# VH-VL binders against Probable DNA replication complex GINS protein PSF1 (gins1), part 12

Target 1, 191 residues: Probable DNA replication complex GINS protein PSF1 (gins1), of Dictyostelium discoideum (Social amoeba) (q54hr6)
Amino acid sequence: MFTKTAIELIKELRGTDSIPHYNDTSIKATIDEMIALYEDLIKTITEHKEQKKEPFYLQHAITFHNSINRDKRCILAYLNERLNRIKEYRWSSGQSLLPDQLKERLSQNEIQFFSEYDKILTEYNSKVGLDLTIDPQPPKELYIEVRVIKELGEVVLNSGCTVNLNLNTTHFLKRSDITNLVKNGSLEHII

## First folded at step 1 (VH-VL)

Design t14 (framework fv_tixagevimab)
Fold by ESMFold2-Fast, scan of step 1:
Structure t14 (fold): chain C 191 residues (1-191), chain A 123 residues (1-123), chain B 109 residues (1-109)
Amino acid sequence: as target 1 above (191 residues)
Amino acid sequence: QMQLVQSGPEVKKPGTSVKVSCKASGFTFTHSAVQWVRQARGQRLEWIGWIVVGSGNTNYAQKFQERVTITRDMSTSTAYMELSSLRSEDTAVYYCAASYYDILTGEYYFDYWGQGTMVTVSS
Amino acid sequence: EIVLTQSPGTLSLSPGERATLSCRASQSVSSEYLAWYQQKPGQAPRLLIYGASSRATGIPDRFSGSGSGTDFTLTISRLEPEDFAVYYCQQYGTSPYWTFGQGTKVEIK
């Protein structure tokens, strides 16, 4: 079972695909509960040690352990999901700058996390000579100008396109369609 | 960032009491726990007790039970440790340390320490 | 009451060497509430490691902590001149009565 504050954190994340405003109030309330639970356990241990009532002591320790771990998991899940959405924004946007609208919704620690994550991505991209945050697109086809060196007549290319490759004629064709014809000397690349 | 400043050195006669203060600067004091420890010259660190600042609730080491009282004043962001019925063996440097509560781990840890207060008990 | 026993009492090493410090508990200690501190003469303790293995803010990467149950270790991978100090472990949550080890002195050989 969860507290009202933990439930509110979970509901907030499930209700949106965006990054909602940082819920300082519910996080603080959950922390306060954990402090109170820890204090209750310490008091129980201190007051009942002399009585040596093991079943009572163990029950309180178990209840405390379960309650603290529940609250910890809720806060961690909330914070981790927010960090994942921040990482997703960096990947999808390809930008090192947080827009003011988004920045207003983040905690100071989350703004710092974005900065560090951006630095890691930028440094890695610099080392490998590419930008990993650009939307993946198929490689651009390069069209090249070629001259027909050997009479080929009507030819069906890999794309299904048909061209008439008569001796000494010049064509502007997709490189991938004619790689073999250039390689075997039937077409000459005009540079 | 929190900083802890302790009161100055004390010289006390046996049988009297000493009250050491630990003033926090910064905005996290309300959610802190403060522990008190002491160290006699050339000896190990010895735990005395702790207080949860928000609630005022305390726990004390068995050795110091009934001689020590730890309190706090929220308005001045100050924690206090009072040790009564002083003996020569109580001569030591007394430290306060304040916790940071790490929400990622749910752990308390004592990242902030006072500079220490020398208490000398002699006749 | 939980007793923490540190070993060795004194560790004599040269700069650049690896230091391995042990902290052994008389009964099982929750890793969440085991910390390591560094203390130099005339100074307050400084937090190095909390939660048995988490490095505190501003603490160099050469410091690391490990262990669970009754056996915990602090490792300094390559000693720097400023690392020669006394090191203490503390448990502050498994028992309502918190405990420090007696300390390990790391000194220049």
Scores: ipSAE 0.000, ipTM 0.437, lowest interface PAE 17.2, mean pLDDT 78

Design t15 (framework fv_tixagevimab)
Fold by ESMFold2-Fast, scan of step 1:
Structure t15 (fold): chain C 191 residues (1-191), chain A 121 residues (1-121), chain B 109 residues (1-109)
Amino acid sequence: as target 1 above (191 residues)
Amino acid sequence: QMQLVQSGPEVKKPGTSVKVSCKASGFTFTSWAVQWVRQARGQRLEWIGWIVVGSGNTNYAQKFQERVTITRDMSTSTAYMELSSLRSEDTAVYYCAADEYYYGSGLFDYWGQGTMVTVSS
Amino acid sequence: EIVLTQSPGTLSLSPGERATLSCRASQSVSSSYLAWYQQKPGQAPRLLIYGASDRATGIPDRFSGSGSGTDFTLTISRLEPEDFAVYYCQQYGYSLPLTFGQGTKVEIK
């Protein structure tokens, strides 16, 4: 099973290397879904425990438990990727001041993170007598465009987020999540 | 023993809404999920959504998400499916079914008798 | 979405004969979560088989299911008069939306 709101978070990041607007709505929706799933699991265990004896029902309970963990990892992957892009911006721009346009797109916690990261870089550069954040090394290839050449359906990525890989569809996914799928011929790197 | 009884047939005009009921008896309503599907004459069964009776949590097919609302009333052991903005292509028999797995497995263990909804001007 | 294709569309047989119904999925069905339902005219469907091969409560031994991946079969070993009906396969569990085959009509010769 996949969650629609978690997939929206992934899709926002896949189409761009910039930092899109913080998606508070989808994050809250995903958290609410996780809480609801957890409450349902607890209720099933406490009130309907006899059904757990059937292997069929146990498998479904495990599936829903895994969905909670998948959503959690998807939120963490989304938040961590945003923080990485904030670091990349600081590194590539060399500027200590967040432009208003970018600041509008960040959460309060992300703004605080930028300030702390900036302090660390500024202090380090001052001590070594150079500015390492202007024209740094080219960024690593984080995402690649792929086409599905073998029907895979719903796939849970290494990051824990779920994506639907339907035949002949194109996707912009993190290379590390799909290296094995490209290598085994299920996905074709475009370019 | 286990039985689901649905409300009677409906004739609706385009643009209106319909609310179909599904009353459960012979089992603990809260321990089951309720599934909803429809079948137009001579066509496949088409899944609409389900409700986890105990929690009230729902899952809807993407095709119906903006028009369908599934609810339940614990005091009457009744589930409801409301479909809005009706079109002629919504003419079908609508079925509820009890899904023995609390969270909804998608398996249709026991079926209601069906409710014919006709959408015509 | 997973598309289920049933064959044949119509199967004309006499009581006592063996019926073999096929259901083919457009992609692999996870955990063999495939069910079979029987529907008689004017009635709601009835669950026959779940998990590809497990008989539902009260279903006679003459009904059996098999298969995995993309190819599934429902077999009725010796048709009784009450078995003439339309049969639908369904995938469930992990893949949304839930989908059904178009049906196979088993009719009397």
Scores: ipSAE 0.000, ipTM 0.432, lowest interface PAE 13.8, mean pLDDT 79

Design t16 (framework fv_tixagevimab)
Fold by ESMFold2-Fast, scan of step 1:
Structure t16 (fold): chain C 191 residues (1-191), chain A 123 residues (1-123), chain B 109 residues (1-109)
Amino acid sequence: as target 1 above (191 residues)
Amino acid sequence: QMQLVQSGPEVKKPGTSVKVSCKASGFTFTSSAVQWVRQARGQRLEWIGWIVVGSDNTNYAQKFQERVTITRDMSTSTAYMELSSLRSEDTAVYYCAAERYWSSGYPLYFDYWGQGTMVTVSS
Amino acid sequence: EIVLTQSPGTLSLSPGERATLSCRASQSVSSSFLAWYQQKPGQAPRLLIYGASSRATGIPDRFSGSGSGTDFTLTISRLEPEDFAVYYCQQYDSSPYITFGQGTKVEIK
C-alpha cells in the first residue's frame, strides 16, 4: 500500500482545473507513511547490516527507498501545482484579497504564500507604473465555486477558456462565464 | 495567530517524574505538530520529541525514548511532556514549539515558542 | 543522526560590521529542511531563516541565509546592537529526528 494516498492526491488535481480543498488528511497520511517506511528501512539496514550485500535484501531496501522518494515527489508535485493555480488566480482575478470561499480551500501556508506573492506583484507593478493583473475596468466579477451536476465534458466559456466540466468535479470560475450553466441546472453554486 | 503558554517552574527530587504543559490558542492547533526542546545552562538546544496533534502520532529522540511521553488534549488545546526517572542532568529549561505550516507537510519550522519552563532536579 | 557543527564558536565584531556564520552538516541536508534561530539570554529562541534562505516574518533584511548540501551560511550584513546574541542552525531532513548546532556567539569586540 505504498504510495496509494500519494497517487490519490495527483488524481484529485487531475479531476479539476480549479483549486480543490486542501487535502491535509491525505498529505498527513502520506507523510506518516513515508516516516514509517523510513523507520522500517533504517531498522532493516541496521538489523541486517551483515546481509545488505545479499541480492534479495538489497532489492528490498531499494524498493522501500523508491517508495519513499515517490511519495515525496507526489507531495511536492501536488503542493507545487496548487501554488501554480493560486498564482494563476492572482493574475486572472487582479485582486489582492482572497475570497472567503477560496480561502476555506487553502492551507495556512498557501494563504501566506498568496499574501507574499500579491505583495511582491503589487510592489513590482507600482514601480513599473502598470497593473498587469487588473482588467481596464473596475472588476464586477466574483469568482464562485460550482459543482458539476450534469456531465458537460469540454466546454468553451464566454472568455474563450476551455474547461473540463466532468460530473461531480468542483471549479472556481467567474460568475459571468457560467451564469447560463447555473441557471439551467448543469452547475450548482457552492456557498 | 497561535500563542503557546507553558506551566510554571518545577523542583523535583531525583527518581521522580515531571509533567510540563503547553497550552495553545488559535485555529491551527488541531492541524499542528508540537515539539519539545530543552536547554541546560550554557548548553545547546536539544530536541526531545514531537506530536502531531490531529493524529496523535509521536516520535522521540533515541536518548529520551524510554523516559519521555508526549501527549495532547484536544478539548483544552494543550500538549504535555512527561519525563520520568529524573536525574540532576535533566535540570534545564524545557520549551514547547509549534509549526505554523504543518498542514502543508514540509518543512518543520519552530515559529511559535512557549516561554519555557525551568525544571530543577535536586535532592 | 545528522550532526551540525557551527563555526566559529565565538565571533567578536563591532556594530556596523558584517557577520558570517557557518553551519556544516555531517550528511547532505536539503535546503528545505534547514533553519536558523537567534537566542538572547533568558529568552526562547526566535526563528530567523527557514528553508536555508527564506526570512521569517518580521526579520530585518540585513539577515540572509544561503547554502546547500553540507555547507550553510547565515549572514548579517550590518550588525546592529540588538544582533549580539547566540545563533543556532537546525535541520529536519533526517525525519523524524531533529538536531541543532552547538551555537555561535556573536559578541561586541
Scores: ipSAE 0.000, ipTM 0.415, lowest interface PAE 17.1, mean pLDDT 77

Design t2 (framework fv_tixagevimab)
Fold by ESMFold2-Fast, scan of step 1:
Structure t2 (fold): chain C 191 residues (1-191), chain A 121 residues (1-121), chain B 109 residues (1-109)
Amino acid sequence: as target 1 above (191 residues)
Amino acid sequence: QMQLVQSGPEVKKPGTSVKVSCKASGFTFTSYAVQWVRQARGQRLEWIGWIVVGSGDTNYAQKFQERVTITRDMSTSTAYMELSSLRSEDTAVYYCAAEGYDFLSGYFDYWGQGTMVTVSS
Amino acid sequence: EIVLTQSPGTLSLSPGERATLSCRASQSVSSNYLAWYQQKPGQAPRLLIYGASSRATGIPDRFSGSGSGTDFTLTISRLEPEDFAVYYCQQYDSSPLYTFGQGTKVEIK
């Protein structure tokens, strides 16, 4: 069975694609419950150690154990998802600096994790002569599909490449290379 | 050796109740847990609930809470599962089972032979 | 509630062949709290495997279980005539809400 506090942790993650504020209160409450359940489990085991062949205490022990495991799994899922979002931020931003607004949402351990993860990435990239997080965006060159409505023949594009624009043929070309040809009515943009 | 022996088959009319017994034999302990599960023809096993014989403590699956009552008689080492307001979809083989002694167990080591309950108009 | 989905629904095999049965959970099963049962027509289920990989007492070593998290497998290395039956997986991570898979039928080809 889940506690209400454990369920709230999962709900917070489902409510946003960003990194929400660290829910210290609910995490501590869930951990406190796990400790109480663990202490109850130990008492059950020690009290009935000589009676472990009597199954009456087994259901209570199993229920306590399963409750502890459910709470533990919920906390681990919550923490792991937050760490994944932190890694995604480092990867997508390409920056080693946490903004103060984001830092306010993270736990001390998460801030430390970010620092360590950043250090590992920086050192690895330095050794291989690459930076895997520099300009993580793919090239932002808009390509559009066009149809030739006026025979142009061989055309040298701004990139220096030559293309053969025959009447009624379709091509997938960089917008910047053909803007003038679309504007003068030689090419027609296909949606 | 521990064995679980269940009562014989039942044919019941819709809206009535059925009470299935499960007698433990070869078991020396005063307290043990008895599980109840059912299986309709060609369907999966479905957990109903359990009782701790020594304490009389019970727990029921939400689907059955309104209609099921599990009891026991310690003097005869017998557990009972009573299901009320019977419907045609309650037609199934009903099993009792007991768990192992490991505190991590949740698997069913011992099974009764099953009791066929048929609900027909 | 953890939903267990077994695949395939039916395996048609000959004696001596290997059978591989899958059980997938709708959410992670902690500490390998997953059991496998064998059921023959007109009989109660029989425990084969518990803790995902531990054989129950008296179960032949041709039966083995593996897996963790959401993916579990029961393997029968060389089918014997007595192994043709329906097999069910069960999770016991969420007590008292025990749940079973829908079953895989291993039948003679």
Scores: ipSAE 0.000, ipTM 0.402, lowest interface PAE 16.3, mean pLDDT 77

Design t3 (framework fv_tixagevimab)
Fold by ESMFold2-Fast, scan of step 1:
Structure t3 (fold): chain C 191 residues (1-191), chain A 120 residues (1-120), chain B 109 residues (1-109)
Amino acid sequence: as target 1 above (191 residues)
Amino acid sequence: QMQLVQSGPEVKKPGTSVKVSCKASGFTFTDSAVQWVRQARGQRLEWIGWIVYGSGNTNYAQKFQERVTITRDMSTSTAYMELSSLRSEDTAVYYCAAPYSDWLYYFDYWGQGTMVTVSS
Amino acid sequence: EIVLTQSPGTLSLSPGERATLSCRASQSVSSSYLAWYQQKPGQAPRLLIYDASSRATGIPDRFSGSGSGTDFTLTISRLEPEDFAVYYCQQYGYSPGFTFGQGTKVEIK
């Protein structure tokens, strides 16, 4: 009755921040160990069905219960940590489809989990009108249409652009470049 | 030469179903999304759904979800789109498309299109 | 669902002129996962640009893409006769599905 295979699952996860290959071999070995422990327990209980003295089978049952619960906890911890890393990938990548390199490392249930998680996240983002997996963009600069009401001629704006502001001409310019000219009455904002 | 080859044109009666195939020629599908798109004469492209070829996971546009099924056959390198309960407004050219590489989500390769006509 | 709105609906130009086509998304497109396709009458679409700015194999230098977030642009620096076609943008950064814009027709003036 060893838990070596279950321990190896957890050690594998501790060794990396990425999502390693799904360890089907060690998971299968751990489950096989649990089955073997169960079969041994049933055989022992059957052999000692006649309860004529202290129930040594009870102590054996307690030992089995503790062993199976330990193995079960290790498998759950392994699977839950992998799911958390899959969620982190979806959040950080912003991608709805798994690349083959990552997909080859996942179990079928994990691939399905990714699809369902992606669906929930995208539906939420769609309803809110926000994609939380996208880096925020700088705000757009406002452009406004203006008419020249005082002859200014060639003007170099703060942006370095040169504009010829002749009387009664209209221009579509960055608001920040012309705020002072609008405020002092040289340019009129066309609404 | 790498290409996607679709099945031939179909003429169907209203209420029936149609199944269009899309076979990779000169390459095998990778674990990439194979998408299905349709276009009625003189109209815009309309996305129907996709299948991730390796896993079989599908996603469908809401408009088609109740009557479209996309599948694949790994042994023949073929994807299929089946549309049921056909109506006259389903008359369109149906395209399949796939990316060149496993990590790409845009579509370099397009099938030649399959004309599906729904009439009495 | 991300809705892609293309403008203008029709662009009337002469050969040799510059064409600028816009695609606006109803929400930010993840990682600039936006592609541009060209479609000529009776043909399947042809990929021009992917990842907003990367030119597809075999596509002439006169085609370029730019933009991020919600605003994307396809530019054809000098129109050739064969460039008069319908152009579609497509996003692939937001599940549950890929969406296409309604198209911009570039026609001879």
Scores: ipSAE 0.000, ipTM 0.384, lowest interface PAE 23.3, mean pLDDT 77

Design t4 (framework fv_tixagevimab)
Fold by ESMFold2-Fast, scan of step 1:
Structure t4 (fold): chain C 191 residues (1-191), chain A 121 residues (1-121), chain B 109 residues (1-109)
Amino acid sequence: as target 1 above (191 residues)
Amino acid sequence: QMQLVQSGPEVKKPGTSVKVSCKASGFTFTSSAVQWVRQARGQRLEWIGWIVVGSGYTNYAQKFQERVTITRDMSTSTAYMELSSLRSEDTAVYYCAADYGEYLWSAFDIWGQGTMVTVSS
Amino acid sequence: EIVLTQSPGTLSLSPGERATLSCRASQSVYSSYLAWYQQKPGQAPRLLIYGASSRATGIPDRFSGSGSGTDFTLTISRLEPEDFAVYYCQQYGSSPEYTFGQGTKVEIK
């Protein structure tokens, strides 16, 4: 139970190939949990300060250490995976501007990260006289943001994943899974 | 567990080159940036350059641009700094440092133990 | 290129006293990407503060950082014997050149 909120952050990422809305509520709840665990530890130590019985706070200290480390790992994994998806978007889109639909899903720090990452890529590309993000690059998963122009309903992608492509909905999907749907006009690449 | 381990000390003649290695373990090397700094005895820290491991993008301090090359080998999680045309004033301890750091805006919080490079005739 | 100037060059203090170290940048540091390091003789630098005010893992509460723009401060609220060392600031907001200050030595008496 201690790491429930932190585990839910990871589950959000596993459930989708897109970049979901930044879950400020669950991140705050996880931090609040870490604070509460710390306060419980301090209370236990204080309560048993003057007792002659062997201090059971040792067991609480172990529980606290394990729980806070799990919470830290989950937050770090969540944030890192989101940043990886943001980097993947930059490589796949070749664009220096974040679409409004994607931007509304990012935290302020993630928007700043995109800007920093874009700056590094732009500086490097200018020095070597080419644009590495214009050419498709095989080592990375290429994701693009698309809007559904024609109702497609439930579609099974080449990856085996199913997605509901309802008219006027937006999705952040692997370019390779949807190349034919973009080419035939069923999906529109949001730039 | 998270650490950077550097190659051993070097003694080089003036005019030669030295290549120092920095092996990463216990963290995500591919999303890190690695900086190189040096410090001569009793002197301040001097920034040499850095590399973004994932892209291979490098930047060097103007003082070192013509003599330094920073590279990495992702298969071995190792960063390298090669300094050419060595002079006596290049005698220093050379450090690598990484941002651990899943994030490009993070400070460099993992440091190697340092490699002493001595340039003498 | 941002130049960082640390002051004072040397702080002579006794254990239990408050230390205040300054780092001034020649131009605004982007997003307060300013770090403080502690270095003891024969050792690699140890990160104390990053992002101007965030304490690194394992760093005691007596260390705190503050400031933004061009003026930054490291404060040690009550010096311990182990705190006598050289302290460096570094900006990492301006690529390509991440620059260090010249250092402030905190010494006994």
Scores: ipSAE 0.000, ipTM 0.403, lowest interface PAE 20.5, mean pLDDT 78

Design t5 (framework fv_tixagevimab)
Fold by ESMFold2-Fast, scan of step 1:
Structure t5 (fold): chain C 191 residues (1-191), chain A 122 residues (1-122), chain B 109 residues (1-109)
Amino acid sequence: as target 1 above (191 residues)
Amino acid sequence: QMQLVQSGPEVKKPGTSVKVSCKASGFTFTYSAVQWVRQARGQRLEWIGWIVVGSGNTNYAQKFQERVTITRDMSTSTAYMELSSLRSEDTAVYYCAARYDLSEGYYYMDVWGQGTMVTVSS
Amino acid sequence: EIVLTQSPGTLSLSPGERATLSCRASQSVSDSYLAWYQQKPGQAPRLLIYGASSRATGIPDRFSGSGSGTDFTLTISRLEPEDFAVYYCQQYYSSPPWTFGQGTKVEIK
């Protein structure tokens, strides 16, 4: 039976939520069937077209074409479902590293796909300054409230504004302007 | 993996028919083409015809077209060649053969049956 | 149909020697759709080469095929005792019927 092996590929996927071992044997058997059908189709059409047009063979050509298309659809469905599960893993894991346990279940083409998909996703995230596969984190405060614990006097910030940092005064300042002053103990972050 | 086993020798009178069987073992029968060739003593191999097992489609050499019929039975994984209107010059060893590996098509023959001697004499 | 002519008809050699067998087609065999078979007395043929130059599974590397168009060659670089047999070329170009050459017998001197 032409479609039996191809249908079993789909059944295997329906039986599990994980990514099972790549079924090379069944895929090769289905591809071999398609090659045999395709060669028979081409030979039938070519021979009768060149010698004389024979309507008798149209039914056979249509049957062969339909069988090839059924096998093709089953293989594509199987491969597409596996690729979807690989994509879902990348989105859910948030990581660029493919675990060895998962890697041994994938075909070489699927390993390459993961690598390329990861690269595209990583490049896109870097362009927008976000990692969409990681849980959102609370935004870092751009401005912080600080108390002056060491007299600094008049200071000019990068924005061009001047501020008078007198002992024991409280200010709401851009974190990047005062990181070193907090680090050296001149300013105290108040939460 | 695929093996082909043919039926035993036949002795036939002129004008009768002979039917030779070729039983395949292994998973590749459904996806293969079974070809038939013959060889008279001390002569070259002569192609008779083939059947694409899955589709049932056949093709015969012009010399045999009117006398040969090739069939298969999927349930028993067996191909058959029937040659009618036998003549003394049909005395030969008849082989069935197939391709095991379909990656390059099924035109050359990498798996052969042991051969069936058909003798046509009065 | 394409007629295949093999030469020589008989080749008498000793073990260890090189054998060169020719197969000539009456018209061009495009895409090198040519195979070589070995046949020993009382046995079915065995595939050696397909596609003019591709070695079949399990065939020793002393067997090699070459050629294109109308002229094809089978070479056995160092004859072993088991190599003394009849060799046939076959074309599978275009559409059936496939045709075989008349054979070259490689025998011990």
Scores: ipSAE 0.000, ipTM 0.413, lowest interface PAE 18.9, mean pLDDT 77

Design t6 (framework fv_tixagevimab)
Fold by ESMFold2-Fast, scan of step 1:
Structure t6 (fold): chain C 191 residues (1-191), chain A 123 residues (1-123), chain B 109 residues (1-109)
Amino acid sequence: as target 1 above (191 residues)
Amino acid sequence: QMQLVQSGPEVKKPGTSVKVSCKASGFTFSSSAVQWVRQARGQRLEWIGWIVVGSGNTNYAQKFQERVTITRDMSTSTAYMELSSLRSEDTAVYYCAAGDYYDFWSGLYFDYWGQGTMVTVSS
Amino acid sequence: EIVLTQSPGTLSLSPGERATLSCRASQSVSSSYLAWYQQKPGQAPRLLIYGASSRATGIPDRFSGSGSGTDFTLTISRLEPEDFAVYYCQQYGDSPLFTFGQGTKVEIK
């Protein structure tokens, strides 16, 4: 079963969609427990080398292994989830700037991780001539501005787009979608 | 409080390997990170690499990456630095330094230093 | 790789004077990722300052650190005889790679 400190780390992650303050107290407490268990194991091994009390040694080794693995999994899950949220922030923000409010909630190595992750994304995007964290530019299709001369109401264009072409309204549309409507006098090209 | 004790001086022939040990007090080793640095006579400090004791993860300076291996043994609270293919220019004092890893992401505050190990490479 | 350049190379002062040592980085170093060390002949380095401005345990208050970005300073407000030594800065902001400056020697005039 999880220790109190490991449970606290899990609760923090489940309690928010944001990046909570780094819980150094609970992580330290968990590591201190792991150290105490390790020291107890070393003492047990030393005693059994002298006294041949193998069953007692095996019980301690099993307890240590189970406790360490449980606590280790909890810490790793906590840290990995925080890293994932940091990555999500970089993608959603599109910026290399880490706000002071967020910095206050991160450990020093998490701030470092953000900087490294940002550098990798920025360098990759620079090499390929695009930025994956910025909305892609619309295709450079030929678009024209038109005014509706004949009431058409809701119309489905050749591209499958639906547009409401009410009398005297102006629209900026893909030329290929409306060539026939301009040609038959329903739309007027605004020059 | 942690104390670091390094192995004694070594005299090695070119082309051989040397393994230097750094033994920590038992109470904080598992939560520590250990870095290795060297200093040739009259020269600057040169960073070699480090290890996070709990995970065993290592990082090495590019200059040493092909020749250095840093390890630890948790049962003896000891960190090791092994340098292979020794050359005369590897003659230096080698230091280990450790920091508390209370902030699990840290370990960068190295306030505990070993006394140094002189490694001499000479035929 | 971040290169650290320390200046001056040698600083000649008398006991009681103020020492100001500079460490400049080739690239910006994140706050709390710069340390200062003191080294006396035949001894291991001693941590003085970590995180650019935090004094290590047992370090006298005459030692102070400041700076951010690319420019960092170590100040010794009033030199004592035991302060004449070589001082090194180290960055750990470009993790996992750490680099040292070349050192500043503070010598008695």
Scores: ipSAE 0.000, ipTM 0.407, lowest interface PAE 17.5, mean pLDDT 77

